# Ledger of designs, part 35: VHH binders against Stonin-2 (STON2)

Target 1, 311 residues: Stonin-2 (STON2), of Homo sapiens (Human) (q8wxe9r568to878)
Amino acid sequence: EEEITVDVRDEFSGIVSKGDNQILQHHVLTRIHILSFLSGLAECRLGLNDILVKGNEIVLRQDIMPTTTTKWIKLHECRFHGCVDEDVFHNSRVILFNPLDACRFELMRFRTVFAEKTLPFTLRTATSVNGAEVEVQSWLRMSTGFSANRDPLTQVPCENVMIRYPVPSEWVKNFRRESVLGEKSLKAKVNRGASFGSTSVSGSEPVMRVTLGTAKYEHAFNSIVWRINRLPDKNSASGHPHCFFCHLELGSDREVPSRFANHVNVEFSMPTTSASKASVRSISVEDKTDVRKWVNYSAHYSYQVALGSIW
Key: E = the ipSAE of ESMFold2; O = the ipSAE of OpenDDE; V2 = 0.75 times the mean of E and O plus 0.25 times the DockQ between their complexes.

## First folded at step 27 (VHH; framework vhh_enristomig)

Design L2 (from f1 with V109P; at its last look DockQ between E and O 0.45; V2 from the best seeds 0.00; counts 0 for: pae E 3.7 > 2)
Fold by ESMFold2, look of step 27:
Structure L2 (fold): chain B 311 residues (1-311), chain A 120 residues (1-120)
Amino acid sequence: as target 1 above (311 residues)
Amino acid sequence: EVQLLESGGGEVQPGGSLRLSCAASGFTFSDHYISWYRQAPGKQREWVSIISEGGDTNYAKSVKGRFTISRDNAKNTLYLQMSSLRAEDTAVYYCARDSDYPEYDWFDPWGQGTLVTVKP
């Protein structure tokens, strides 16, 4: 039973602008890991959608892998495990290697330019601190400019979305109290009609409200964390925003800090190489025909949404 | 300000040769892949050739064996040596830094290009 598994993982990091979430700074790093159970010291070749090999691939039909994209990418700053013949790569862009047996290892890594103009969704956030009153509102919209969002049949979900709002240490005790209220709000009714610039309703209203997912303070992050299992939401109308609202009264004796936070942290995963568009086009294990070959793709996004000046 | 300025075009006979140049400024030329594209009047812009930071190259099938892309990182200049020219090579030629994603070319504007005319 011979087998080789190729894991391709994108890591996007960056900073996006307030409001329109224009990408201000980005880094896309892709790591490829190999786990193989092959007889002997097998010589393997990995074929990526490298633009410098386009049209020059010589690959046996048995080695062709299902493609995840029709695009070809530019590889920058390639770094390789010692088992890769780097001279062959430089001369012909062929990734030729002898894998470690039964040991998962990183075969290579490289950087790309982010392959989209926008992220899969935008997050607009408005904050205010007036006296002892603090309000935070966010509106999340799926981006029609992101390629995977254009066609429902090819739409790839964002999974385990986490939006973190850093909380000053002075306010943590108040948020434990508000966390109880927010949990009740989640169970009672989803706040609808939230939009950019909406007026909050105070008094008997919940402290934290969301239209999708959950929100609570999490000590592990020192932040209010808005969690959404999956975007786009199957039960919601296309194009309407998903909203987060938080209202906090600090008490009569608390000082108002001069600032709250200058960014919101966003993280999520996608079961694809959405940031790089990296794709494994072929896997060759010598001339063998009876090797099981698997390719797994994932992307992780972790970035900051700028808030500008926050008082 | 990023600029890529094409030059070296002209009129040639079939089977003739030309050498195109692309002068780069406003960015670190040696850190980027650079491509040549061409566009015949009334037709879509098409990819011609690409070269990596390290000098690795690739070509469209229609020009492979006839065109040679090269770069001089000391002079921030990209070249396209064109040989065995055919009438179908008549086009305005452009160089670009991120052109294999033309629908997402928000970093660099296209230059004026340089016209290559191969006589009928």
Scores: ipSAE 0.302, ipTM 0.722, lowest interface PAE 3.7, mean pLDDT 81
Fold by OpenDDE, look of step 27:
Structure L2 (fold): chain B 311 residues (1-311), chain A 120 residues (1-120)
Amino acid sequence: as target 1 above (311 residues)
Amino acid sequence: EVQLLESGGGEVQPGGSLRLSCAASGFTFSDHYISWYRQAPGKQREWVSIISEGGDTNYAKSVKGRFTISRDNAKNTLYLQMSSLRAEDTAVYYCARDSDYPEYDWFDPWGQGTLVTVKP
């Protein structure tokens, strides 16, 4: 059976303000990948929700693809694979191409704007330094302003959430312990019911705690990495905040670096949705009537969040 | 501040031609989609045409084949060549920087527009 699969992948990058997590700057790159199994030389036509096509779509009923968005988007800085007829695109905004057989390849890419007002969740981080004591706390909450969070029944999760706290090289030793099997990183204790707001920790050993997921120092990132498999958490109320806490007592106040990282790195993926709201409106294959057509959407987010105030 | 100044309007007979211009300032003209709008007396403002930064275009059905939108990025100027004008084309014509966000489509202040009157 002949088939064609279109993958629409968004990559979001940006900088977010501290506190309210306003997007200060961002970039969205949309990539369209094709995987086709078609006999012979097949000519394919792809239609997007391009504002320049609006009102002028000439598509057969059988080629119409279901879409969840009614939005029309502007495509910026379009780039195409060599198999695309760019002249046709400029004249009609239809993406005409002869796909590579049985090979996944990037058909095109373009720049878009982020289609949402807010990110899926907010992250507030506070850092305090008292002498030789350093404390970092974060609060994570799902954003009510994000479209995918509005209806619990249709909610799209954030997957493989990674929050990275850069660690000064001088502190790395404090997060590693000698074990019989070698050096192991200190892992956070999980306590789902814990509130960390003003908790004083006594002791010379670093303490890390999370209410959800896991946290440990990861050498690959030179950071403490808070990992959460899925947000929102199925076992928590949608508005329930999740927390990360780290307390470090250094041997001397002289070990406190003069400069700290001014941001936290956030990364996660969202299935079945896009950041741009780019959508495939039609797929046609010339001289073929029994082609299975699939469209997949996904988005990957990577951004920096400014750190909160030091108190 | 974003500024758009329309010109070139006037009276023309049915079947005639007219070329409108829009001078843009206060933003990087070459990086934006730009549109023409029009508002007839007693009617709502309607979209007429749009052009991308790369020069690709789209038109309302009512003007397709008769109107041509173009741009000169070096001059920060948008144009609308109108031909085969009809009485129903009578309106004040506006140019606007087309927002990437639908919610902000009317964020930029509108210029004064330029009046096109098609009458015998």
Scores: ipSAE 0.687, ipTM 0.875, lowest interface PAE 0.7, mean pLDDT 90
ESMFold2 (binder alone), look of step 27: mean pLDDT 80; pTM 0.802

Design L3 (from f1 with V109S; at its last look DockQ between E and O 0.67; V2 from the best seeds 0.00; counts 0 for: pae E 2.8 > 2)
Fold by ESMFold2, look of step 27:
Structure L3 (fold): chain B 311 residues (1-311), chain A 120 residues (1-120)
Amino acid sequence: as target 1 above (311 residues)
Amino acid sequence: EVQLLESGGGEVQPGGSLRLSCAASGFTFSDHYISWYRQAPGKQREWVSIISEGGDTNYAKSVKGRFTISRDNAKNTLYLQMSSLRAEDTAVYYCARDSDYPEYDWFDSWGQGTLVTVKP
């Protein structure tokens, strides 16, 4: 009947290198939200895998939460809701608080380093401008170096993947006209295992083609957006990369191209993993023994892939 | 480029006290957790204490209650106040900038350290 839910949400931001997607800059912000339905006075304690508490944990067995990692992490720039006793935190690194009743609120936030050496997948992009013709190709490959990708049975998916290719202002007219005329029944064809270098498109030369997901110009982002619901794809048997291809003809409104964008934006969520490896090790509710306790982890990634150009 | 220079070691009697210092340069000291380690002759290097950028601390069991770590961000200096010293505390003491990731790990670039000897 009585319950408390702890949501641990990581927000990764960063910049990765062209081609090999080495992490050049990274930033992880962790926010912890609480939603509780507790009767009476309900003083709560939250224990994290904070290295400053290692070896000093004093917690009832009933309050111990399932272990998600053996790692101990360093918390940076901790900030707290007013209901948290900050002196207790600095003395014992226990988060002692009185939650807002039936109201989801941000208990605390802090920064950490990214806990992996690689991102869940790599994105390689090549662009060319040949007269009035522009071509963009991308190859997306799952990274075996990312911990959640090592075993298909324990794999954590990337969800709602969005890859945005900013469109230069002088080219927007072509996409605005295409957007209106693109009300045709065309959808991106899925050709599993296809590579534009190894398997040519067939039958026609559409403006955009993908081997997984969909791609279209979206005015909200001023970008071509490649959307993939889930990676890795459940129905893909091949280890070949997933591909995006775009062919754009700069038509009667010919203008000198300024350059293709300097970066590609990548965004996705992972529902049961953490970018920080932050973990809730304990939840205590004073004077109560029959409280349902839930911990949810999720990570959202938003980063730029650098895109070197010879022009 | 990154430098952490230890000082303040010496010889003391059992039960004595020493204060170690670590001067930092080449990075933004106030943004990092900093730790003390020690290595006794013939033994592996072991962790002693850690302090956050905000001054919160933790200690190894063997030194808790006897050693106090502190920092002065204005001077870019880390301290270790050692009290109630025992023969088992005899070691070379090192400070280090701890990182969660190997690419920011500089344990393979240790300085000279500072020797603490507790006499019989």
Scores: ipSAE 0.395, ipTM 0.753, lowest interface PAE 2.8, mean pLDDT 79
Fold by OpenDDE, look of step 27:
Structure L3 (fold): chain B 311 residues (1-311), chain A 120 residues (1-120)
Amino acid sequence: as target 1 above (311 residues)
Amino acid sequence: EVQLLESGGGEVQPGGSLRLSCAASGFTFSDHYISWYRQAPGKQREWVSIISEGGDTNYAKSVKGRFTISRDNAKNTLYLQMSSLRAEDTAVYYCARDSDYPEYDWFDSWGQGTLVTVKP
C-alpha cells in the first residue's frame, strides 16, 4: 500500500519576562518532513495555508486534507530540499516535489510568527539570599489564554517538561551525596499537597521539594532540573499551581556568588498542534488514486524566563 | 512610526489604466508583506493584492489578470498597476503593512488612501 506522511514540526525559541511571562522576543521555525512509500517516479504537490495561495487554490476534492485551523499564515525565509521545484513555488506557491523513496527527509523550512498570545503555562520564580542561605522557589500555572487550554475535552498537553535552574559550579558539591554505589545527586522530595510559599527549612543539607514531577541536579546541564512528564496534571485541577523549592545553606557568606543566573530555561513538546498554525491543506500525488495520506503536527518549545534580582 | 502614503489616484475612463504608489517609512520595508486594499462608497474594505518580501504575489479574484502588484525595496515603495479598469473598481485604495500577529487583521498599518474613480 502506497502512502505519504507529512510531518509539520514547529520549533519555538524565545525570551520571556519575569512574573507575567510576556514574550519579549521569539522565533518560530517550521520544518516539514516527508516520508513516502510510492512506486515509481511520483510527483507530489503540497499545499499549505499560505496567504499567497488564499482564494486561488486549485485542488481536487480527494486531495483536500482536513484542517482544524482557518488561519492563513505568512511564510518567511523559505528553504527547500533539492527535490522541490522552486520555480513552481514562486509562481503558484505550490510545493511541487519528487520525494525520496522510503526515506524521511526535510522537504522545506520557513520562519513563522507565534500564533498564540501566551505560552501554555507561566512560571514564576523567586530567589532569596540571606547570609549564606539561598532559596529558590517556582510556581507553575497553566495559562488560560492559551488556546489549547481552553477546553478540557480538547486540551493538548505539554509533554516532557524540563525546567532548568543553572547552578554555580561552586555549589555543585552541595547537591551530590556519597552513596555505596558512588556519588549520587540529591533528589527532590515529592509532596503533592505542599505549599512552599514561606516555609522555613532548618538544617545544613540542601533541601529540594516539588509538588509534581522530579527534580535533581543534572551534570549534563549543570543545572537543577525539574522534570514533569505532562501538563496539565491529570490528578490536579487545571488551575492548581505546581511548585519547586530549593534551599541551600552555604558554608559562608563568601561562597555566595556575586552574580546568579539571570534566567531559567524551559523546554517541552506539544503533540498534535503547532506554534505557527501552519497547516497542510492538500496533498496530491500524480497518477495515483489510492495513496494513504497522513499529516502530523508537533511543536517544541525552548525559551528562557528572566529572573529578577531580588537582592 | 510606521507611515504609508498612497498616491496616483484620479479619474479614468473604463478600460483605462492607472498606477498607484505607496511610499513607506518607519520600518524595514523589505522584511514585510505589503497589501493593497480598497473601499468603495457604502461598502466594506476589501483586500485587493499582497506581495511578499521576496516578491511573490496574490490577488483577489475580482482583479486578477488586470492588476499587478510590485515593490521596489530600494525605494521603499509599493506599486499597483491597474489596467482594464471598470466602474466597480471605483474606490479609495489603501496601502497596508501586513501584520504577522494573529490578533490583527491582515494589516497593522495603512495610509490615508488615494481615490480612484472610473467613469465615462
Scores: ipSAE 0.728, ipTM 0.888, lowest interface PAE 0.7, mean pLDDT 90
ESMFold2 (binder alone), look of step 27: mean pLDDT 80; pTM 0.818

Design L4 (from f1 with K61R; at its last look DockQ between E and O 0.62; V2 from the best seeds 0.00; counts 0 for: pae E 2.4 > 2)
Fold by OpenDDE, look of step 27:
Structure L4 (fold): chain B 311 residues (1-311), chain A 120 residues (1-120)
Amino acid sequence: as target 1 above (311 residues)
Amino acid sequence: EVQLLESGGGEVQPGGSLRLSCAASGFTFSDHYISWYRQAPGKQREWVSIISEGGDTNYARSVKGRFTISRDNAKNTLYLQMSSLRAEDTAVYYCARDSDYPEYDWFDVWGQGTLVTVKP
C-alpha cells in the first residue's frame, strides 16, 4: 500500500517578560518533513494555507486534506529541498516535488509568526537573597488566553515540560550528595498540596520542593531542572497553580555571586497543534488514486523568561 | 513614523488604464507583505492584491488578469497597474502593510487612499 506522510513541525523561540509573561520577541520556524512509500517516479503536489494561494486553489476533491484552521498565513524566507521545483512554487505557490523513497527528509522550511497572543502557561519566578540565604520560587499557571486551553474536552497538552534554573558553579556542590553509588543530585520533595509563598525553611542543607513533577540539579544543563510530563495536570483543576521552591543556605554571604541568572529557560512540546497555524490543505500524487495521505502537526517551544532584580 | 501614501488615482474611461503608487516610509519596506484594498461607495472594503517580500503575488478573482501588483524595494514603493478598467472598479484604493506580532494576519498600517473613478 502506497502512502505519504507530511509532518508539519513548528519551532518557537523567544523571550518573555517576568510579570504577565508577555512575549517580547519571538521566532517561529516551520519545517515540513515528508515520508513517502510510492512506487515509481511519483510527482507530488503540496498545498499550504498560503495567503498567496487563497482564492486560486485548483485541487481535486480527493486531494483535499481536512484542516482545523481557517487561517491563511504568510510564508517568509522559504527554503526547499533539491527535489522541489522552485519555479513552480514562485509561479503558483504550489510545492511540486519528487519525494525520496522510503526516507524521511525535510522538504521545506519557512519563517512564520506566532498565531497566539499568549503562551500555553505562565511562569512567575521570585528570587530573594538574605545574607547567605537564597530562595527561588516559581508559580506555573495555565493560560486562559491560549486557544488550546479553552475547551477541556479538546485541550492540547504541553508535554515534557522542562524549566531550567541556571545555577552558579559555586553552588553546584550544595546540590550534590555522596552516596554509596557515587555522587547524586538532591531531588525535590513532592507535595501536591503545598503552598510555598511564605514558607520559612531552617537548616543548612538545600531544600527543594515541587507540587508537580520532579526537580533536581542536572549537570548537562548546569541548572536545577523542573520536569513535568504533562500540563495541565489531569489530577488538578485547570486553574490550579503548580509551584517550585528552592532554599539554599550558603556558608557565607561572600559566596553569593554578584550576578545571578537573569532568566529561566522553558521548553516543552505540543502534539497535534502548530504555533503558526500552518496547514496542509491538499496533497496530490500524480497518476495515483489509491494513496494513503497523512498529516501530522506538532510544535516545540523554547524560550527564556526574564527574572527581576534580586536586590 | 511608519507611513503609506497612495497616489495616481483619477478619472478614467471604461477600458482604460491607470497606475497607482504607494510610497512607504518609516520601516523596512522589503521585509513586508504589502496589499492593495479598495472600498466602493456604500460597500465594504475588499482585498484586491498582495505581494510578498520576494515578489510573489496573488489577486482577487475580480481583478485577476487585469491588475498587476509590483514593488520596487529600492524606492520603497508599491504599484498597482490597472488595465481594462470597469465601472465596478470605481473605489478608493488603499495600500496596507502586513504586520507581524501582535496583529499576526492583519495589516497595521494604512494609507489615506486614492480615488479611482471609472466613468464614460
Scores: ipSAE 0.577, ipTM 0.839, lowest interface PAE 0.9, mean pLDDT 90
Fold by ESMFold2, look of step 27:
Structure L4 (fold): chain B 311 residues (1-311), chain A 120 residues (1-120)
Amino acid sequence: as target 1 above (311 residues)
Amino acid sequence: EVQLLESGGGEVQPGGSLRLSCAASGFTFSDHYISWYRQAPGKQREWVSIISEGGDTNYARSVKGRFTISRDNAKNTLYLQMSSLRAEDTAVYYCARDSDYPEYDWFDVWGQGTLVTVKP
């Protein structure tokens, strides 16, 4: 059985403004991996939706792959595995290579920009410091396009969502115990503020609450980490924000550092999406007609949401 | 601020040649894709040619084989050598730093244009 699999993985990074979900900075790094099981030392050709090849594609009908987009993209800072003929790429924008036998390897990488108008969800965060009392609240809301006009039959979830709130080194002692798992008290706060259960003693462990997922301090990140397995949540009412709350009472206002991080980190994966709209338009394996050809797309997002307050 | 300034336009007979220049300033020219566009009176602006940071090129079908795009990164200058000119090539020609966002016009920088007229 002869086959070749092309995995296109986008890695989004950027900075997002607080409160209005405006993307202030972004770029995407795309990595293409190959796994092939081919007889002989087969010569392969890969064609992307590269603007520099637009209108000049010369491929056999059998080698044309179903397209996922009509867009053409600009490739920046291309880097190639040693098996790629870079002169052919620069002359024709075709990736000509002889794949490693039965070995998954990175064929190439390049940079693009984020090709969507919006991120799948927004995160609003409010912080306050009053004397020795520190509070953080976050509201996570699925974006209008993600909740209002996404086709449910084709909806792709955000998986393994991680929202990290950096903790100053001075406060590590205050996070000795895990205090929140799946609390629903925040949904009832409209009736009574006391429903939060947010009392703490001076210099004690923080009170943390979430309406979805879990939150705890994680030493590996030096951060409070709010984890959500999947968004949108199948068990939640459409349109309601998901909330995180943290209240910490320090022993003294002198424990508030003069400078520390004023952002949160957001990270998640989307398993069948493209952040760059990079698309494989063709795969050729010499003149062979009996090779099975597979293309997979995925995206990973890692970005900062800027805060305007001390944390 | 980012600026692009076209020059080299003029009047030419059919079959003639012209060379357009585009002087760039206010950004790192060698790091960007740069394009030529043109707009005939009463027509939509159309893409003519593009060149990458490394000198790889592409052309619209209507000009392929007749026009040559090039760049001189030491002089921050983009060129368009036009040969075998035809009446339908009459237009205002613009150089542009292509937006990285093909669905948005923000971050695009356009010159003021240079007129090319091919007399009948």
Scores: ipSAE 0.446, ipTM 0.791, lowest interface PAE 2.4, mean pLDDT 80
ESMFold2 (binder alone), look of step 27: mean pLDDT 81; pTM 0.812

Design ctl (from f1 with Y33S E53S D56S D98S; at its last look DockQ between E and O 0.02; V2 from the best seeds 0.00; counts 0 for: pae E 21.2 > 2, placed apart)
Fold by OpenDDE, look of step 27:
Order: C-alpha cells, then structure tokens, then sequence
Structure ctl (fold): chain B 311 residues (1-311), chain A 120 residues (1-120)
C-alpha cells in the first residue's frame, strides 16, 4: 500500500519575563518532514494554510486533509529541499515536489509567529540569599489563557518537561554525595502535599524538594534539573501549583556570587498540536488515487525564564 | 550592570567588507560564549555566529566562509569581520551573551544592535 506521511514540527524558542512569564522575545521555526512510499516517479503537491492562498485554493475533494485550525498564517523565510519546485511555490504557493523514496527528509522550513498569547504554564521562581544560605523556589501553574488548557476533554499535555537551574561550578560539590557505590548526585525528596513558601531548613547539607516529578543535579547540563513527565498532572487539580525547592548552605558568604543565575531554562514537547497553527490543508499525488495520507503535528518548546531584568 | 554595545555598522557595497564590534561590561567576558545575531526588516532573528569561552567558533551556513568571529578578552570585546557582503546580509546585527551550553543557542543579554546596509 502506498502512503505519504507529513510531519509538521514547530520549534518555539524565546525569553520570558520573571513573574507573569510574558513573552519578551520569541521565534517559531516550522519544519515539515516527508516520508513516502510511492511507486514510480511520484509528483506530490502540498497545500498549507498560507494566508496568500486563502480563497484561491484549487484542490480536489479527495486531496483535502482534515484540519483542527481555521487560522491562516503568514510564512516567513521559506527554505526548501532540492526536490521542491520553488518557482511553482512563488507563483502559486503550492509546494510541488518529487519525494525521496522510503526516506524521511525535511521538505521545507519556515518561520512563523507564535499563535498563542501565553505559554502552556507559568513558572515563578524566587531566589533568596541570607549570608551563606541560598534558597531557590519555583511555582509552576498551568496557564488558563493557553488554548489547549481550556477544555479538559481536549486538553493537550506538555510532555517531558525539563526545568534547569544553572549551578555555579563552585557549588557542584555540594550536590554530590558519597555512597557505597561511589559519588552520586543529591536527589530531591518528593512531597506531593508540601507547600514550600515559608519552609526553614536547618543543617549544612543541601536540601531539594519537589511536589511533582524528580529533581537532581545533572552534570550534562551543569544544572539542577526538575523533570516532570506530564503536565497537567493526572492526579492533581488543573489549577494546582507544583513546587520546586532547593536550600543550600555554603561554607562562607564569600562563596555567594553577586549573580549566579540570570534565568531558568524550560523545555518540553506537546503532541498533536503546533505553536504556529500551521496546518496541512491538502496533499495530492499525481496519477494516484489510493494513497494513504497522514499528517502529524508536534511542538517543542525551549525558552528561558528570566530571574532578573534583562530589558 | 551587564551590558553589550554593538558598533561598526554602516553602508557598504556588495562585495565589500565591514567589521563589527561588541563591547561587554558588567560581567566576566572571558567566561562566556558570545554570539552574533541579525534581524532583517520584516524577518525574524537569525543566529549568525558564536565563539565559546574557549575560543571555538561556529557559523550559520549563510555566512560561513565570509564572516569571522573573534574576541579580545583583554578588551572585553567581540568582533565580527564580514567580507563578501551581499544584499541579503542587510540587517541589524546584535551581539548576545550565550549560554554555557554548546547545545543550546540561548542568550540572556544583548545590545541595542548596529545597522548594516549592503546596497549598490
């Protein structure tokens, strides 16, 4: 059976303000990958929700693809694989191409504007220094303003959430523990019912706590990494905040730098959705009627949350 | 205060050369990777080049072979030597303090930018 699969992947990057997590800067890169199994020299036509084609689409009924969005988008800085006829695109905005057989390849990429006003969740982080004591706390809450969070029945989750707190190299030793099996990273204690707003910790050893997921120092990132498999949490109310807490007591207040962290790094993926709302509206294969057509959407988010003023 | 300040922009003919500078202050310049970015009118930000704290360099495909990034740690200054300039190189150029991770093209500080215009 002949088939063609179109993968539309958005990559969101940006900088977010402290507190309310306003998007200060961002860009979205949309990448379209093709995997086709077609006999002979197949000529394919791909139609996107390009604003320039709105009202001018000439597509056979059988080539129309179902879409979840009614939005039309502006494509910026389009780049194409060599198998694409760029002249056709410039004249008609149709992506005409001869696909590589049985090989996944990037057909095209373009820049778009982020389609939402807010990110899927907010992250508030507070850092406090008292003498040689350093404390970091974060509160994570799902955003009600994000479209995918509005209806619980159609909610799209954030998956593989990674929140990274950069750690000065001088502090790394404090997050290592000697065990019978060798040195290991200190791991956070999980307490689902905990609220960390006013917790006092005694002792010289670092303490990490989370209400959800796991947290530990990861050398690969030179950071404490808070990992959450899925948001929202299935076992929590949608509006329930999740917390990260870290307490570190340094040997001296001189070890506390004036500025040790300017941002927190956030990364996660969302299935079945896009950041741009780019959509495949049509797929046609020349001289073929029995081709199975698939479209997959996904988005990956990677951004910095500012801990201080950067603007 | 952490600050980056770009300079050296201007008008140049196609095929010409231009050298941009980025002066850094308020942080230990030598400890950070620094990148050049550019933004053309109506386009989004584009990464141009990076130089690591250790001196390793990388370039966007569009500028590779034409642009050279360098740094003078003693002067807390980043440079971008541009040669064989093209019309498509017209943009506001920004320097940005990058993350310490080569895998991530993040920045947390950048300047006001300097305009480069390539026209006949």
Amino acid sequence: as target 1 above (311 residues)
Amino acid sequence: EVQLLESGGGEVQPGGSLRLSCAASGFTFSDHSISWYRQAPGKQREWVSIISSGGSTNYAKSVKGRFTISRDNAKNTLYLQMSSLRAEDTAVYYCARSSDYPEYDWFDVWGQGTLVTVKP
Scores: ipSAE 0.000, ipTM 0.198, lowest interface PAE 15.0, mean pLDDT 87
Fold by ESMFold2, look of step 27:
Structure ctl (fold): chain B 311 residues (1-311), chain A 120 residues (1-120)
Amino acid sequence: as target 1 above (311 residues)
Amino acid sequence: EVQLLESGGGEVQPGGSLRLSCAASGFTFSDHSISWYRQAPGKQREWVSIISSGGSTNYAKSVKGRFTISRDNAKNTLYLQMSSLRAEDTAVYYCARSSDYPEYDWFDVWGQGTLVTVKP
């Protein structure tokens, strides 16, 4: 059977301020990949929600794809695979191409302005240093201003959330613990619903606690990684913050830096093009009526959250 | 050792014709898309045409109607028939196969190139 699959993946990167949680800079890159199994020469057309074609689309009924948004977006810095007729695009904004057969390839990429005013959740992190004691606390809240969060009945989850707290190499041994299988990373205790405060400890062993997910040191990232498999959490009240806490008592004040890390790294995925709002409005395959057409959407977010000023 | 070897370049008068060949070895030629590129001195490398494993073809606007890409899977050879040649077609022509890892590069193996000169 003849088939064409269009994968639309956008990627958000940027820097977010600690104080107001404002997006200080951002970059949204969308890549479109094609996998097709078409006989003969098959000239294809891809219709995106490109603002420059709004009101001027000419598409057969059979080629119209279900859309997930009414938004129209501006495509910046479009770059194309060699199989795309770039002159046609620049003259008419039509994406005309002859796909590679049975070979997944990147048809095009483009940049957009981030389509939202806020990220799907906010992260506030506070650090303190008192003598040889270091504390890190984070509060994660779902953003009510993000479109996918405004209606709980149609909410799109954030998946595989990773929040990474960079750890100086000198501190790594404080996050390891002996086990039957050898040395392992210390895992955070889970205290759902708890309000975190200071923890009294008798030694230099760090205490890590979360209200959701897991946290441990991961050498691959040289960081404590707080992992949450899905947000929003189905078992938590709307608006409830999710917390991470770490208390570390160093052996001496010579191990205490002038400040904790200057940023926290956040990564997650969503099964939608939430950052760009890119949408496939049509797929045409010349002279063919029995082609199965599929569209997949995803977004990946990777950004830094600032911890404060350098002093 | 995966290799692509271009041949058939030379000097030709404006309006003339040449046929370029690209001999492939070290991989299953019939499973890959193969493209022609060209580079004139002092210019960026420019895509010219592509033929997929399934036989689909496309051309840059500057050569459409004048150049024809084809492949002979029995001989593991890619061809570019060039006609109505112009001075701006003077370049080193390269063949390239598609990447097995498209998220890295679109094409991962290149030939050494063959020079085409269109004499004034």
Scores: ipSAE 0.000, ipTM 0.117, lowest interface PAE 21.2, mean pLDDT 78
ESMFold2 (binder alone), look of step 27: mean pLDDT 82; pTM 0.827

